# Designs tried in a protein design chat: miniprotein binders against a9bab2. Part 1

Every score and structure here is a prediction.

Target 1, 221 residues: a9bab2
Amino acid sequence: MRQRLTVSESKAIFHKEFPFVVPAVYRRLVDELIVELNLLKNQERFVADGVFAIGLTSIFLDFTKGYKPENQKGILLEAICKCTGFSASNLEQIALEAKKLANGLNTNEIKSLITDNNRDEKESTYKLINKNNHYSRIIAIGIYKLVDMQSNGFNKEEATENSYLDLVNNFGYTKERVEKDVNLYKSSLDKIEKALELIEMNIKDEKRRNKERVSRTKPGQ
Unless a header shows other numbers, all headers, positions and changes below count from the first letter of the chain.
ipSAE, averaged over its two directions, is called F for ESMFold2-Fast, E for ESMFold2 and O for OpenDDE. V2 adds 0.75 times the mean of E and O to 0.25 times the DockQ between the complexes of E and O.
Where letters were taken out, [cut] stands.

## First folded at step 1 (miniprotein)

Design a1
Amino acid sequence: SEEIDKLTERAWKLLEEAYRLEDEARKGDPELVDKAQRLMEEAIRLFEEAEKLRKGNPEAIKELLDKLTEIAKQVQKILEEAS
ESMFold2 (binder alone), alone request of step 1: mean pLDDT 65; pTM 0.483

Design a2
Amino acid sequence: SPEELKEAQEFLRIAKEMLEQARKVLKGDSPEALEELKYAAELLEWAKETIKDGDPELVKRITELAQKISELVKKLEEQAK
ESMFold2 (binder alone), alone request of step 1: mean pLDDT 69; pTM 0.563

Design a3
Amino acid sequence: SPEKIKELLDKLTEIAKQVQKLREGNPEAIDKLTERAWKLLEEAYRLEDEARKGDPELVDKAQRLMEEAIRLFEEAEKLRKS
ESMFold2 (binder alone), alone request of step 1: mean pLDDT 69; pTM 0.589

Design b1
Amino acid sequence: DPEEILRKAIRLYLEAWELESEAEKGDPELFEKAQRLLEEAEKLWKEASKLAQEGNPEAIKELLDKLTEIAKQVQKILEEAS
ESMFold2 (binder alone), alone request of step 1: mean pLDDT 67; pTM 0.537

Design d1
Amino acid sequence: SEEIDKLTELAWKLLEIAYRLEDEARKGDPELVDKAQRLMELAIRLFEIAEKLRKGNPEAIKELQKLADELLQIASELTKKAKEGSPELVEKAQELKQLADELLKIAEKLSK
ESMFold2 (binder alone), alone request of step 1: mean pLDDT 86; pTM 0.859

Design d2
Amino acid sequence: SEEIWKLLELAYKLEEEAEKGDPELVDKAQRLMELAIKLFKGNPEAIKELQKLADELLQKAKEGSPELVKKAQELKQLADELLKE
ESMFold2 (binder alone), alone request of step 1: mean pLDDT 70; pTM 0.593

Design f1
Amino acid sequence: DTYEVYIEITGSPEEIERLAKEIEELAKRLGVEVYIEKDGNTIFIWITAPSEEALKEFLEEVRRIAEELGLEVTIYIKEE
ESMFold2 (binder alone), alone request of step 1: mean pLDDT 76; pTM 0.687

Design f2
Amino acid sequence: DTYEVKIEITGSPEEIERLAKEIEELAKRLGVEVKIEKDGNTITITITAPSEEALKEFLEEVRRIAEELGLEVTIEIKEE
ESMFold2 (binder alone), alone request of step 1: mean pLDDT 75; pTM 0.672

Design g1
Amino acid sequence: SPEELYEKAVELYEQGRLEEALKLFREVLEKDPDNADAWLMLGWTLLEMGEYEEAIKAFEKAIELDPTDVRAYELLAEALRRLGREEEARKVEEEAKRLKE
ESMFold2 (binder alone), alone request of step 1: mean pLDDT 89; pTM 0.880

Design h1
Fold by ESMFold2-Fast, scan of step 3:
Structure h1 (fold): chain B 221 residues (1-221), chain A 83 residues (1-83)
Amino acid sequence: as target 1 above (221 residues)
Amino acid sequence: SEEIDKLTERVWKLLEEIYRLEDEARKGDPELVDKVQRLMEEIIRLFEEAEKLRKGNPEAIKELLDKLTEIAKQVQKILEEAS
């Protein structure tokens, strides 16, 4: 572990690395990610593995679906990572490698990857899937997404809900904690999506009402 | 309605804070962006609360949502003019 950054120091670095204005609706996401990543970087047993990387990149992409301008999203993720001692490009690459490793595997096969004592780690300093990692809400989302990616067919969401908790003990975590964090993630995502839709709808409605008022204004009044 | 009364009071409080921020923006307040972000978070929460009450009182809630939309536009304008 290198010299520990405080949250305030990370925020100062963020403003240097991201010279644009963060739209108000996304500022809480940015602040929460900076705090969480700063805390994780200061944990000796934390490993930024593939599951973590899937979680982080998935959270960012899901919460920024409506982000404009689109070309700033990559810079935003890079700034969030860099200000807390991570590399966005490295984590994106690790996420892709983890997705590739898990591609086509069912839940039981993923359990084997987690618990396999014969896994060759001598040639790799970075693990894609690791058990007993320091817990993070980001990792919880990574586990959920890992299972979601393997679920297929008509009832994909239902299959994911039934299966991701089965993996939790194999990672060394408690089902209650992971379930709580996954549910909070889904609730928060639903709320921001609904709020953005409501704001956009009301702005459009106001524009229509203003145009109608102008067109209906009586001459000579 | 107790819920509508509470929303109305919070909406008017936000409007007062926004007019104060317009003065601060002209001064070049370095904390302006953070203040605007906090207000927008509260606006989003009020939109969510108002939407939950829509079915019980659609006309009153529509008026509050219209006002919140005006407030959100003013907040966005302040942020754009300061940037």
Scores: ipSAE 0.000, ipTM 0.172, lowest interface PAE 16.9, mean pLDDT 73
ESMFold2 (binder alone), alone request of step 1: mean pLDDT 82; pTM 0.770

## First folded at step 2 (miniprotein)

Design t1
Amino acid sequence: TDEIDQLTERVWSLLEQIYDLEDRAEHGDTELVDTVQRLMEQIISLFEHVERLAQGTPDAIRQLLDTLRQIATDVKSILDRLS
ESMFold2 (binder alone), alone request of step 2: mean pLDDT 70; pTM 0.553

Design t2
Amino acid sequence: TDEIDQLTERVWSLLEQIYDLEDRAEHGDTELVDTVQRLMEQIISLFEHVERLAQGTPEAIRELLDRLKQIATEVKSILERLS
ESMFold2 (binder alone), alone request of step 2: mean pLDDT 65; pTM 0.480

Design t4
Amino acid sequence: TDEIDQLTERVWSLLEQIYDLEDRAEHGDTELVDTVQRLMEQIISLFEHVERLIQGTPDAIRQLLDALRQILTDVKSILDRLS
ESMFold2 (binder alone), alone request of step 2: mean pLDDT 68; pTM 0.516

Design t5
Amino acid sequence: SPDQIRDLSEFLRILTEMLDQVHRVLQGDSPEALEEIRYLSELLDWVTETIRDGDTELVRSITDLASRISDLVHRLEEQAK
ESMFold2 (binder alone), alone request of step 2: mean pLDDT 64; pTM 0.444

Design t6
Amino acid sequence: SPDQIRQLLDTLRQIATDVKSLQEGTPEAIDQLTERVWSLLEQIYDLEDRAEHGDTELVDTVQRLMEQIISLFEHVERLAQS
ESMFold2 (binder alone), alone request of step 2: mean pLDDT 67; pTM 0.537

Design t7
Amino acid sequence: SEEIDQLTERVWSLLEEIYDLEDEARHGDTELVDTVQRLMEEIISLFEEVEKLAKGTPEAIRELLDKLTEIATQVQSILEELS
ESMFold2 (binder alone), alone request of step 2: mean pLDDT 67; pTM 0.525

Design u1 (at its last look DockQ between E and O 0.48; V2 from the best seeds 0.00; counts 0 for: pae E 10.9 > 1.5, pTM E .778 < .8)
Fold by ESMFold2-Fast, scan of step 3:
Formats: C-alpha cells, structure tokens, sequence
Structure u1 (fold): chain B 221 residues (1-221), chain A 112 residues (1-112)
C-alpha cells in the first residue's frame, strides 16, 4: 500500500498522470472528485463497494458526455482514480458486476440486502451494498442511480424521486443530507449541459461569421 | 468527531464560495481569480487538517489559527471590493468571517 496522500499531493500526481489541459467547464468536476476520493481513501471504515462504484462511474459519464477530445476521457478517469489511490479499471468492473446483481431487483429486494438479516449472508451484499458505509456524495448518487435503473415508463424521474429517499434510511444516512447532495448533482449537471450548449452555439456563430466575412471579401461579389 | 465533521463541512462551504467567485471572474470580475484560488487553497488546507485530526496531531490549534487568519484576510479583500455596492460580495465577506470565527471556536474546544 502507498503512503497516505494529502489532497495537495493527489493534485500534483494528477497533473503528472494527465498531461493535457482540462477544459474549463470540467475543472470543478475534476477538483471535486479528487478531493472526495482522497478524503474517502483516508477513511478507515470506507469500502469501495458496488453502490459507490456505480455512483462514481455514473457521475463521471454524465458530466463528460460532451468531453472533447473524447479519446482523453479514459485517461482522465484513470488519472483521477490513480492520484487518489483507486483503480479505475477495478471500479469500472465493480460497477459492471453491481449493475448485473441489481438487474431485476426491486426497491424492497434492495432494502433486504442492506439490513442486518442479510449482512454477509450473500456475496451480492459484499459486492453491491455495505450497510453503514462511510457517507459520501458519490454513494448518494449511487443510491439514486440504483433506483433510477429499476424505474420504468412515463414519469420515470418522478418514480425515482419518490423511492430513493425511502431506501436511504436503510443505509443509515439522513434523508436531508442525501437529498441535498442529489439535488446539487442534478443542478451541477444542468449547468454543465447548458454551458456546453452555449459553447456549441458560439462555435457555430463564429463559423457563420467567418463564412460571411470570406464571402463578402470575394472579388466577384 | 464533531470538530472533524464541522471542519469538513466548512471546507466544502469554502470550496463552493470559491467556485462562485471563479464563476463571477469568468463573467467580467477578473480580479476575483486570485481570491478564488486563495479560497480553494484554504479549503484544501481545512480538508487536510481534518484528516490530520483523525490521525492525531499536536499542531492543530496553530493550523486552525493560520487558516482563520487567511480567511479574515480574504474577507477583508472582499469587503473592500464590496464598497462599490456589491451586496453579494458583502454577503460572501460575512460568510468568511463567520467561518473564521467557527474555526476559532473549534480551536478553543480542542484546547479544552
């Protein structure tokens, strides 16, 4: 095991592992993930389980949907994980297996997995959910995503909103804190999507202006 | 545990204020770039201090005092800028002074 890393040390390692410029719109995401992961790695009772892995991979994928150049996305996630003492490939594998285990489970079945009655009785409990795991905003998103994956049809979002908070109590977390963190996640995701739309519009506007300028300067016009 | 939880919460609050100032800098208030950067560094210092307290450290009171001083300096800079009638910066300067006082309170509790 490597020595305990400070947040400052993790940031220095990140810049060595990711030798490219992080576009301004993603800088807050990168900084937030490095801080959160560094803090979690230093918690003795924290476990990087399936819910955490689903949360982390979902956050990264959702916020980087518009990331360009696209071929740097994998390197970015690897650098974020490596600089904080995690393995991106391991977490992606854990998330994949956790999603397979959750597939076909309803909210009540998931609740059963996180009670003392099923603690350590099934391998799925170890891989998917650890009761009383150290709280993280990433885990909150993981819980939200688990419920979202089980919701179907019209008003899927409303069904998810009504169900995930009921599940939160079974993890030993407070509804108020989880709701605050989930709402912050949604707000931040909306902001980055709007920022990306504005960037795209500005690029298209500049291309239009350049085309018009070139057309007007041609001798035949 | 209570002090560590409060320090962590304060660090996240400082990080959010830093992001707010950085956003303002991108929309024309470019002189806030340095202030936002300083505030991010203070937030990181608080996260690192919280981690050190979990592991035990004899210099926690000194570090809390240093961070409180840095916050007061930043608050003063924002207050001076707010003299132009910027209510949001006045509010942020007040938030930073409140956080600095909370750090002093935690240092007093640790001494006891």
Amino acid sequence: as target 1 above (221 residues)
Amino acid sequence: TDQIDRLTEMAWSLLEIAYDLEDRAEHGDTELVDTAQRLMEVAISLFELADQLRQGTPDAIRQLSDIATRLMDIAKSLHERAQTGDSELISRAHDLRTLAQSLVDIARELQD
Scores: ipSAE 0.139, ipTM 0.584, lowest interface PAE 5.2, mean pLDDT 80
Fold by ESMFold2, look of step 4:
Structure u1 (fold): chain B 221 residues (1-221), chain A 112 residues (1-112)
Amino acid sequence: as target 1 above (221 residues)
Amino acid sequence: TDQIDRLTEMAWSLLEIAYDLEDRAEHGDTELVDTAQRLMEVAISLFELADQLRQGTPDAIRQLSDIATRLMDIAKSLHERAQTGDSELISRAHDLRTLAQSLVDIARELQD
């Protein structure tokens, strides 16, 4: 349909908007986000609300924390969003507003923030935390991150590892589905962190070898 | 639910194969660009079908059969390209045939 971008069209726009090489360790993340956003953009029941925005920005920041050069991260996120018809600055703003609204609230208080969308509302009046939004893996991480904010600065042993699951039915989703997606996210994060550690170890080994080579060469003899 | 999860897992497997073919196309085998794009389209079709199955659709069997046929055609094209002895492309063509059979199996399960 002419109203939908193909994945190929999205990737063409991405390469125009991001005129740099994406390091190999991040290529799968970039491609997966482009595919997921392409699919979501074309869903009639999908709303890019605060929970979705928290999920997307959290996924991007968590998986790119080792990205160099640092000044390309913003351009990369902008390109991923633009090539699929989203605005990175708008999503970051909405994510910040949703975080502020939920800040300091316990799980029961967050339940009170979850509201139905209104079919008669204008496009400029998005709800920040919607019930029954079109499910995505990104929203699952958004729900997880909303609850994870509660453990900051206090005794984390008071919150269970799975406290976010208490909200899932209020959003209109199944606990099994959300838990599977959150656990996959955590596993993927651990894998990329280990890959980055191995890359850094190889860089340090090469620097040590170069220092040994230089110390064996004396310029006055 | 089990069928929906299997379709989603197969869609991600197809994307992984497409990413591998796209990478090979960037490193000299530019003819694989079309194959990679066709696999991405199949994967997107599977993601959309999985979403529709959560909502209920009476035509899922026909759609699965159409997608399986597309995947078999892609596998045959990839196998023909691999006739020059490229064992990786032969292995990928086998993977695609296995996935196509799994789609047919799911269609039969939904008929029950």
Scores: ipSAE 0.000, ipTM 0.346, lowest interface PAE 10.9, mean pLDDT 79
Fold by OpenDDE base, look of step 4:
Structure u1 (fold): chain B 221 residues (1-221), chain A 112 residues (1-112)
Amino acid sequence: as target 1 above (221 residues)
Amino acid sequence: TDQIDRLTEMAWSLLEIAYDLEDRAEHGDTELVDTAQRLMEVAISLFELADQLRQGTPDAIRQLSDIATRLMDIAKSLHERAQTGDSELISRAHDLRTLAQSLVDIARELQD
C-alpha cells in the first residue's frame, strides 16, 4: 500500500514540482485542490472516473482564467496532481473519454451510462461514469459540467439551468447537497473573476500613472 | 446521519480556519503555515472518520477523542503565539477549542 501522503508532504512535493510563485489569487485554489485530492486518494470507495476528471479539469480551467504566464498552467495542474498521487495527463484523457461518451446524449441516455461501481475484480472494464462514487464537490461539479456540455448541443430553450439535478439521484447523491456545492462553485468563480478584473484595472491605472509621470519628467526638449 | 453531517461540517470549518491562517501568515512566518497545515490534516482525519461512521466502525469514539486532543494542542499553540496581542489568533484558538469540545460531545453521544 503506497504510504499516504500528508497535506504537508503533498505541499512540499508541490513546491518541488512547481518552482514558480503562485499568485495570491490562485493560492486558495491550489490549497483546496491539494487537500481534497489527498482526502479522495485515501477513500476506499473513491474512483477517479470520468465524472471526477471532468470536474477537476473544469474547476482548474475555470479558476485559472487569467493566470499568467499561460505556459505555467499545465505545469501547475501537473504539480497539483503529482503531489497528491494523481496523473494530470491520465485525468485529462479520462475526462475527454467521458465527454466523448456523453456527447450528443440527452439526460435520459446519460442515466443509462451511470453504472454501479461493482468492484468485482473480474470486469476489467474501467467505468467512466460510476454510481455511488465517494462524494466530493469535484464530482458535483463534474455532474454539472457533464450536463452543461450536452445542453449546448440541444435546443437552448429546454436546457434549464438545473437540468443536472435530474441526474443527481441516479448518481446516488442528494439534490440539495450537489446543488449547494454547484452554487458555491459558481459564486466562488464570480468572486475570482471580479477580483481579476480589479487587478487588471489597478495595473492599467498604474501604467497610466507611470506614463504620466514619465511624460512630466521629460522637460522641454 | 446527524453526527456524520456535523463531523463533515466541522471538517470544512477547520479548513476555513486553516486557509485564514495561511492568508495571515506574513512572509517568513513558517510556524503559522505549519499550524495551518496541521489543521488541514485534522480536517482530513475528520472526513475519514465521517466515512468510517457510515460503515459502522466501532473505533470512532477513540478516534474522535484523539482528534479533539490534537485540536486542543493546536489551539494551545495558537494561544501561546497570540500572547503578543493578536486578537485574531486568539479568536481562532477559541474557535478550535469550541470545535474540539463539540467532538467530545459527539463522542459521548455515540457512547449512549
Scores: ipSAE 0.019, ipTM 0.407, lowest interface PAE 5.1, mean pLDDT 82
ESMFold2 (binder alone), alone request of step 2: mean pLDDT 81; pTM 0.804
ESMFold2 (binder alone), look of step 4: mean pLDDT 81; pTM 0.800

Design u2
Amino acid sequence: TDQIDRLTEMAWSLLEIAYDLEDRAEHGDTELVDTAQRLMEVAISLFELADQLRQGTPEAIKELQKLADELLQIASELTKKAKEGSPELVEKAQELKQLADELLKIAEKLSK
ESMFold2 (binder alone), alone request of step 2: mean pLDDT 81; pTM 0.796

Design u3
Fold by ESMFold2-Fast, scan of step 3:
Structure u3 (fold): chain B 221 residues (1-221), chain A 112 residues (1-112)
Amino acid sequence: as target 1 above (221 residues)
Amino acid sequence: SEEIDKLTELAWKLLEIAYRLEDEARKGDPELVDKAQRLMELAIRLFEIAEKLRKGNPDAIRQLSDIATRLMDIAKSLHERAQTGDSELISRAHDLRTLAQSLVDIARELQD
């Protein structure tokens, strides 16, 4: 456990670690992740396990699909993690290990991977997916993604929606709480995508008008 | 240093102003995207100046006046673009002028 960082201290460290411009459309994501991670790092019962790691990396990647320049995405995630006392490389590795453990498994088989933190058995793989961890909306997304990655075909979305809720009780959380956070995540992802489309349309429209003023491609303007 | 801590706080405030201007761009003013990006770049320079000052390099103090001038220029541009009733642009211009004056004040205090 590291020394407790305040949110303000984390924000100051973030800027030192990420010496680039963050486009405003991603600002709320960055600010919210810094706040949430800072609070979780200061929570005594919280464990940064495989489900949490899947959730965090999935949230970041989904919200930054349109991020330019592409080479800054890794640095951005690294800065968000480092300023709050986490390691992006360690969490990425843990996420990959958890995904590998769950690969090809159905919901009932995934339930068998969920273990108590106090399990006396010394096998490290048994501790990647834990029940009764301190709740976070990031973990809720991790549970959703853990099921989503096993789903294929025409009904992928429907299969995931039905199946992830079956896992929630095994983690020690309420279905209502997790479902609310997953739905908020989907809503927010849709909103950022629409915002990016509007910005792009406005930029294209301005560039078109500038060309028309110079070349008069539309006679009578 | 109290002055260096204030400088760091002003850098964060400048980032907030930049974010708000890019939010306004989404409402149909794409030219604000460029202004927002310039303000973000100036905020990054303020963080760099604060770090150089913490390491004992007083040469960075001279850069504060340059940044203050650039903020005043952007504030003037925003005020000129503001229509009667464009309260957001007028408010952001006011915030930039206030921030620029704070940078001048900090530079003078650090010289002492």
Scores: ipSAE 0.000, ipTM 0.139, lowest interface PAE 13.9, mean pLDDT 77
ESMFold2 (binder alone), alone request of step 2: mean pLDDT 83; pTM 0.836

Design v1
Amino acid sequence: SDEELYQRAVSLYESGQFDQARDIFSRVVQRYPDHADAWLMLGWTLLEMGDYQRAVDSFRQAISMNPEDVDAYELMAESLTRMGQTDQARQVHDQASRLQE
ESMFold2 (binder alone), alone request of step 2: mean pLDDT 86; pTM 0.834

Design v3
Fold by ESMFold2-Fast, scan of step 3:
Structure v3 (fold): chain B 221 residues (1-221), chain A 117 residues (1-117)
Amino acid sequence: as target 1 above (221 residues)
Amino acid sequence: SDEELYQRAVSLYESGQFDQARDIFSRVVQRYPDHADAWLMLGWTLLEMGDYQRAVDSFRQAISMNPEDVDAYELMAESLTRMGQYDEAIRMYERALQINPDDEQIRRALEEARRLA
């Protein structure tokens, strides 16, 4: 029997579970995920459903695409989940099952699953979407990603934007809030990618200069 | 001798054989812990291999023995930048620029570290 974790308690557990340096470019992501997951875990009615799992795993993978050293990524996700009372392996499994369930469905078929998720079901598998969950940026991004995964071709971005906003309305969320959070997600992802590119360029330039110095300090071989 | 082992490791480094270079530089610093150049080269080799924390530790040893080695400060700052430790990287770039005040590349790296902090 565990009482509600405070954000400070979650952060202390995080540093115990992740004994490495979090590069500054990822620090905001880690802090925001810990805060959001702590808030969700403390909600009595919260259920870790398919879109939540898709949202969390997608956010983590998208933002850590350039993470070095790569062998720390799994430990980082486990630490973020464990310090807030979740299991990364469990959520990865839920996301996998949710993606299988939604595979090949159009937006109207997904809307049907949202409606059906409120019914009693004896042999139901992982619920794709629990519309009784309170609003969360992670869930909103999960819905966006679920729709994005099913869109193809030259108009993929435009088709996704139209479809996910209509889908979100069925959960009692405000389109304005969801759109704002999805747009913030996209801009933050762009910012981290550009920051990593700039860091890489500067490091590459320094290495080139340093190798020239090594060559000059050794008077012939 | 320490110089013969050191030169062999430098040649391995120059040929991109970082695993072998690391092993020999490690042996040099174990036998001759006051060999500043070997600590610098060990750190450099670790940096090339992506082992940033051990690179920083090796550069600290080089700096402790030769506090005027501009290369040690610059390479330590680069390793700290790779780890996202911008505040300490800024301090290292500032020290490097004190030693070599006309180095435009160090100045640009310092400005970038300050923007990322």
Scores: ipSAE 0.000, ipTM 0.122, lowest interface PAE 21.5, mean pLDDT 77
ESMFold2 (binder alone), alone request of step 2: mean pLDDT 96; pTM 0.976

Design w1
Fold by ESMFold2-Fast, scan of step 3:
Structure w1 (fold): chain B 221 residues (1-221), chain A 80 residues (1-80)
Amino acid sequence: as target 1 above (221 residues)
Amino acid sequence: SKYRVYITIDGDPSQIDQLARDITDLAHSLGLTVYVSRDGDTLFIWVEADSREALDRFVQAVSDLARQLGYDVTIYVEES
């Protein structure tokens, strides 16, 4: 039997670290990240490397683009990480370092980074891009984003789709699993963006109806 | 009201990968969202559903499978 931080304990810590109201539209995202990170923290072989860090920070930033008030976003990410035993500042730094390492590289060069062995290196070097890490859907997004960042021009999305699956086997994962998780990410992101658009439209409609109501009730108009 | 169940199974290398596959198949057959991961001789499982009945059936079947193999099972049920 291994020691485990329960999801319930993580949620209690989260509310202590984030003393604000999480808007309903973001509640599912927050809950899912807390559960996933809690489970990963309890995996002996899991490494929170640069690919994972790119995945986590990308997911958070993409899903919270419309978050108001904006000044709470940093506190929210910090609370999600801290309540599950991670450090947001450390992961943000690791993500930045991994992005720099991959900057300007094509798909074949990235494959070389994944499989490259420095035989003479005696130092226990923390690797930003690791092979055969414990699988996570967050890592799947990290792989996608790593390739997406190197894609430029007119058909950026198509270039990314053609390339990221080509890297998956080099990480030690199956194409079917990674593709499923990336597609779920895209679908979920689209859903939250549409929900936010609907909320914005409803606010505009309420303002219009309030102006109409005020105009109709003024004596002598 | 959503229900979540967390299950840990301590086993051995001989059957644990097959057990992980069986558990995944069972969850899919019940229409449940499940996460199964292995670390050494331990399986870490979480499953979520809106219905307590489907979760109870899943938990019972998982427990039965693990006990047939002589594996230790720890279950935590959370209602949000």
Scores: ipSAE 0.000, ipTM 0.119, lowest interface PAE 20.1, mean pLDDT 77
ESMFold2 (binder alone), alone request of step 2: mean pLDDT 80; pTM 0.747

Design w2
Amino acid sequence: SKYRVEITIDGDPSQIDQLARDITDLAHSLGLTVEVSRDGDTLTIRVEADSREALDRFVQAVSDLARQLGYDVTITVEES
ESMFold2 (binder alone), alone request of step 2: mean pLDDT 77; pTM 0.701

Design w3
Amino acid sequence: DTYEVYITIRGSPEEIRRLAQEITELASRLGLEVYVERDGDTLFIWVEAPSEEALDRFVEEVSRLARQLGYEVTIYVKEE
ESMFold2 (binder alone), alone request of step 2: mean pLDDT 73; pTM 0.649

## First folded at step 3 (miniprotein)

Design ha3
Fold by ESMFold2-Fast, scan of step 3:
Structure ha3 (fold): chain B 221 residues (1-221), chain A 83 residues (1-83)
Amino acid sequence: as target 1 above (221 residues)
Amino acid sequence: SEEIEKLVDRVQKLMEEIIRLFEEAEKGDPELVEKVWRLLEEIYRLEEEAEKLRKGNPEAIKELLDKLTEIAKQVQKILEEAS
């Protein structure tokens, strides 16, 4: 479909672009990203700006920290983006430019970068940090990460928690919505990390049992 | 206001339910996938209307509630027929 892709069409394209087996633990993440990106692509008010790009790339990297084989991660992100009408390389570049723009800035300085999609105001920020973009959980994570990257020292997490909500109203979103989505992201990330820990323990246990079996099979040596 | 908060919360809850319906639809019902897709388009439009309401148009409250009720009925119908 030239103007619009259905979720089923996106999934068909995904399987062509990613001809490998997606491990079960990541299947839900992949499906949810395909659905969300497909929906966003069809929203006329949505802009794939730097905050969105930071959110998407951060979500992908955080949730795939344990992904094996590692050489498939780049292909996976590319397939997720391509099947929904986005470009992974373009979004990665936009994310890098947004991070560069915000580098070393505090929350008040970041507020000054937020624009209303007016090209005449600040060309660099028009493409990277926009006010009143169509809301997405991905953008919520992007806002959180934008502040998190600037927070340093022993209390990094506490500083981020106290600061990122200050930006939310300047983007045109509600604190309650963004906080809920950020908390769900953190909970989901914790769950997948625990699942991966259990998988790793099971692999180690299997290797241990196999080593024991080999020892029993070779009783004379 | 309290009423606007409840409306926004209802939109978010329905959006989450509709997204989860995609998981079930993909397990073997291509017709259901298209139906759920249409519901996602509608709920995203309602999300935009809810944002406009927060920015200052109380007259839209009834229209938003009516649309939410209709989407909720469609979701419930799909869940009941799947069961």
Scores: ipSAE 0.000, ipTM 0.170, lowest interface PAE 14.8, mean pLDDT 75

Design hb1
Fold by ESMFold2-Fast, scan of step 3:
Structure hb1 (fold): chain B 221 residues (1-221), chain A 83 residues (1-83)
Amino acid sequence: as target 1 above (221 residues)
Amino acid sequence: SEEIEKLLRRVIRLYLEIWELESEAEKGDPELFEKVQRLLEEIERLWKEASKLAKGNPEAIKELLDKLTEIAKQVQKILEEAS
């Protein structure tokens, strides 16, 4: 949709586009994405760029890696995007293109690519990062993921933490806010992963108990 | 061992209860949210410790059960105050 929507209107459209129950462990993710995307779409100067697309698709994929039933996963992403005025298929394509542009590059090379790709050149129509976009945690996570995916070697995680903060600082973002939002993303992701792991353990335990119960009874009850 | 399995099941149940409570607390009360975050950290640490108990140390099991009981009491208090 191309018209300006309130958060309440987006949520109503979401339930129309996704006529299934959202499992409890994913409700926070869905609500927060709808709110954030609605806010971004209502910003006059916002444009969906490469790092935004990487951020959104990475957040969704990371948080839903254990999603069941699996056939609803794609419908869920499309509903989140449509209810806020975006296209999931378009963003997935933009994300793939952005990842290919950065493939095999180190942090300094990524910085150069961003600068070059974001130039005001007559033939440049696609931007890896749009400097006219104001801060968003989705964009910040996108930059973090872009750097993380290209990082290699011993102490990769620590190197990524330092590298992405240097990169985001050059775009007028506050390091403190970016770090806070990336840490929140990591902690939320860990909580969902742990919750899914524990749910699987409970299911396996219940199946084991049911088999033991059946084995103890005479055939035919 | 059955004792360690019972411990892990109690940890699992309590972790899920605290995690659900965190979602509610974030919207209503910043002090409660911070308290719930600390409880999540404690229960996750307990889960990791319990998962590593292979030989069945009775003192270690008792210590983890005592910590679990204390966390459960704090969760119940929060739930009673919210209701």
Scores: ipSAE 0.000, ipTM 0.197, lowest interface PAE 13.4, mean pLDDT 73

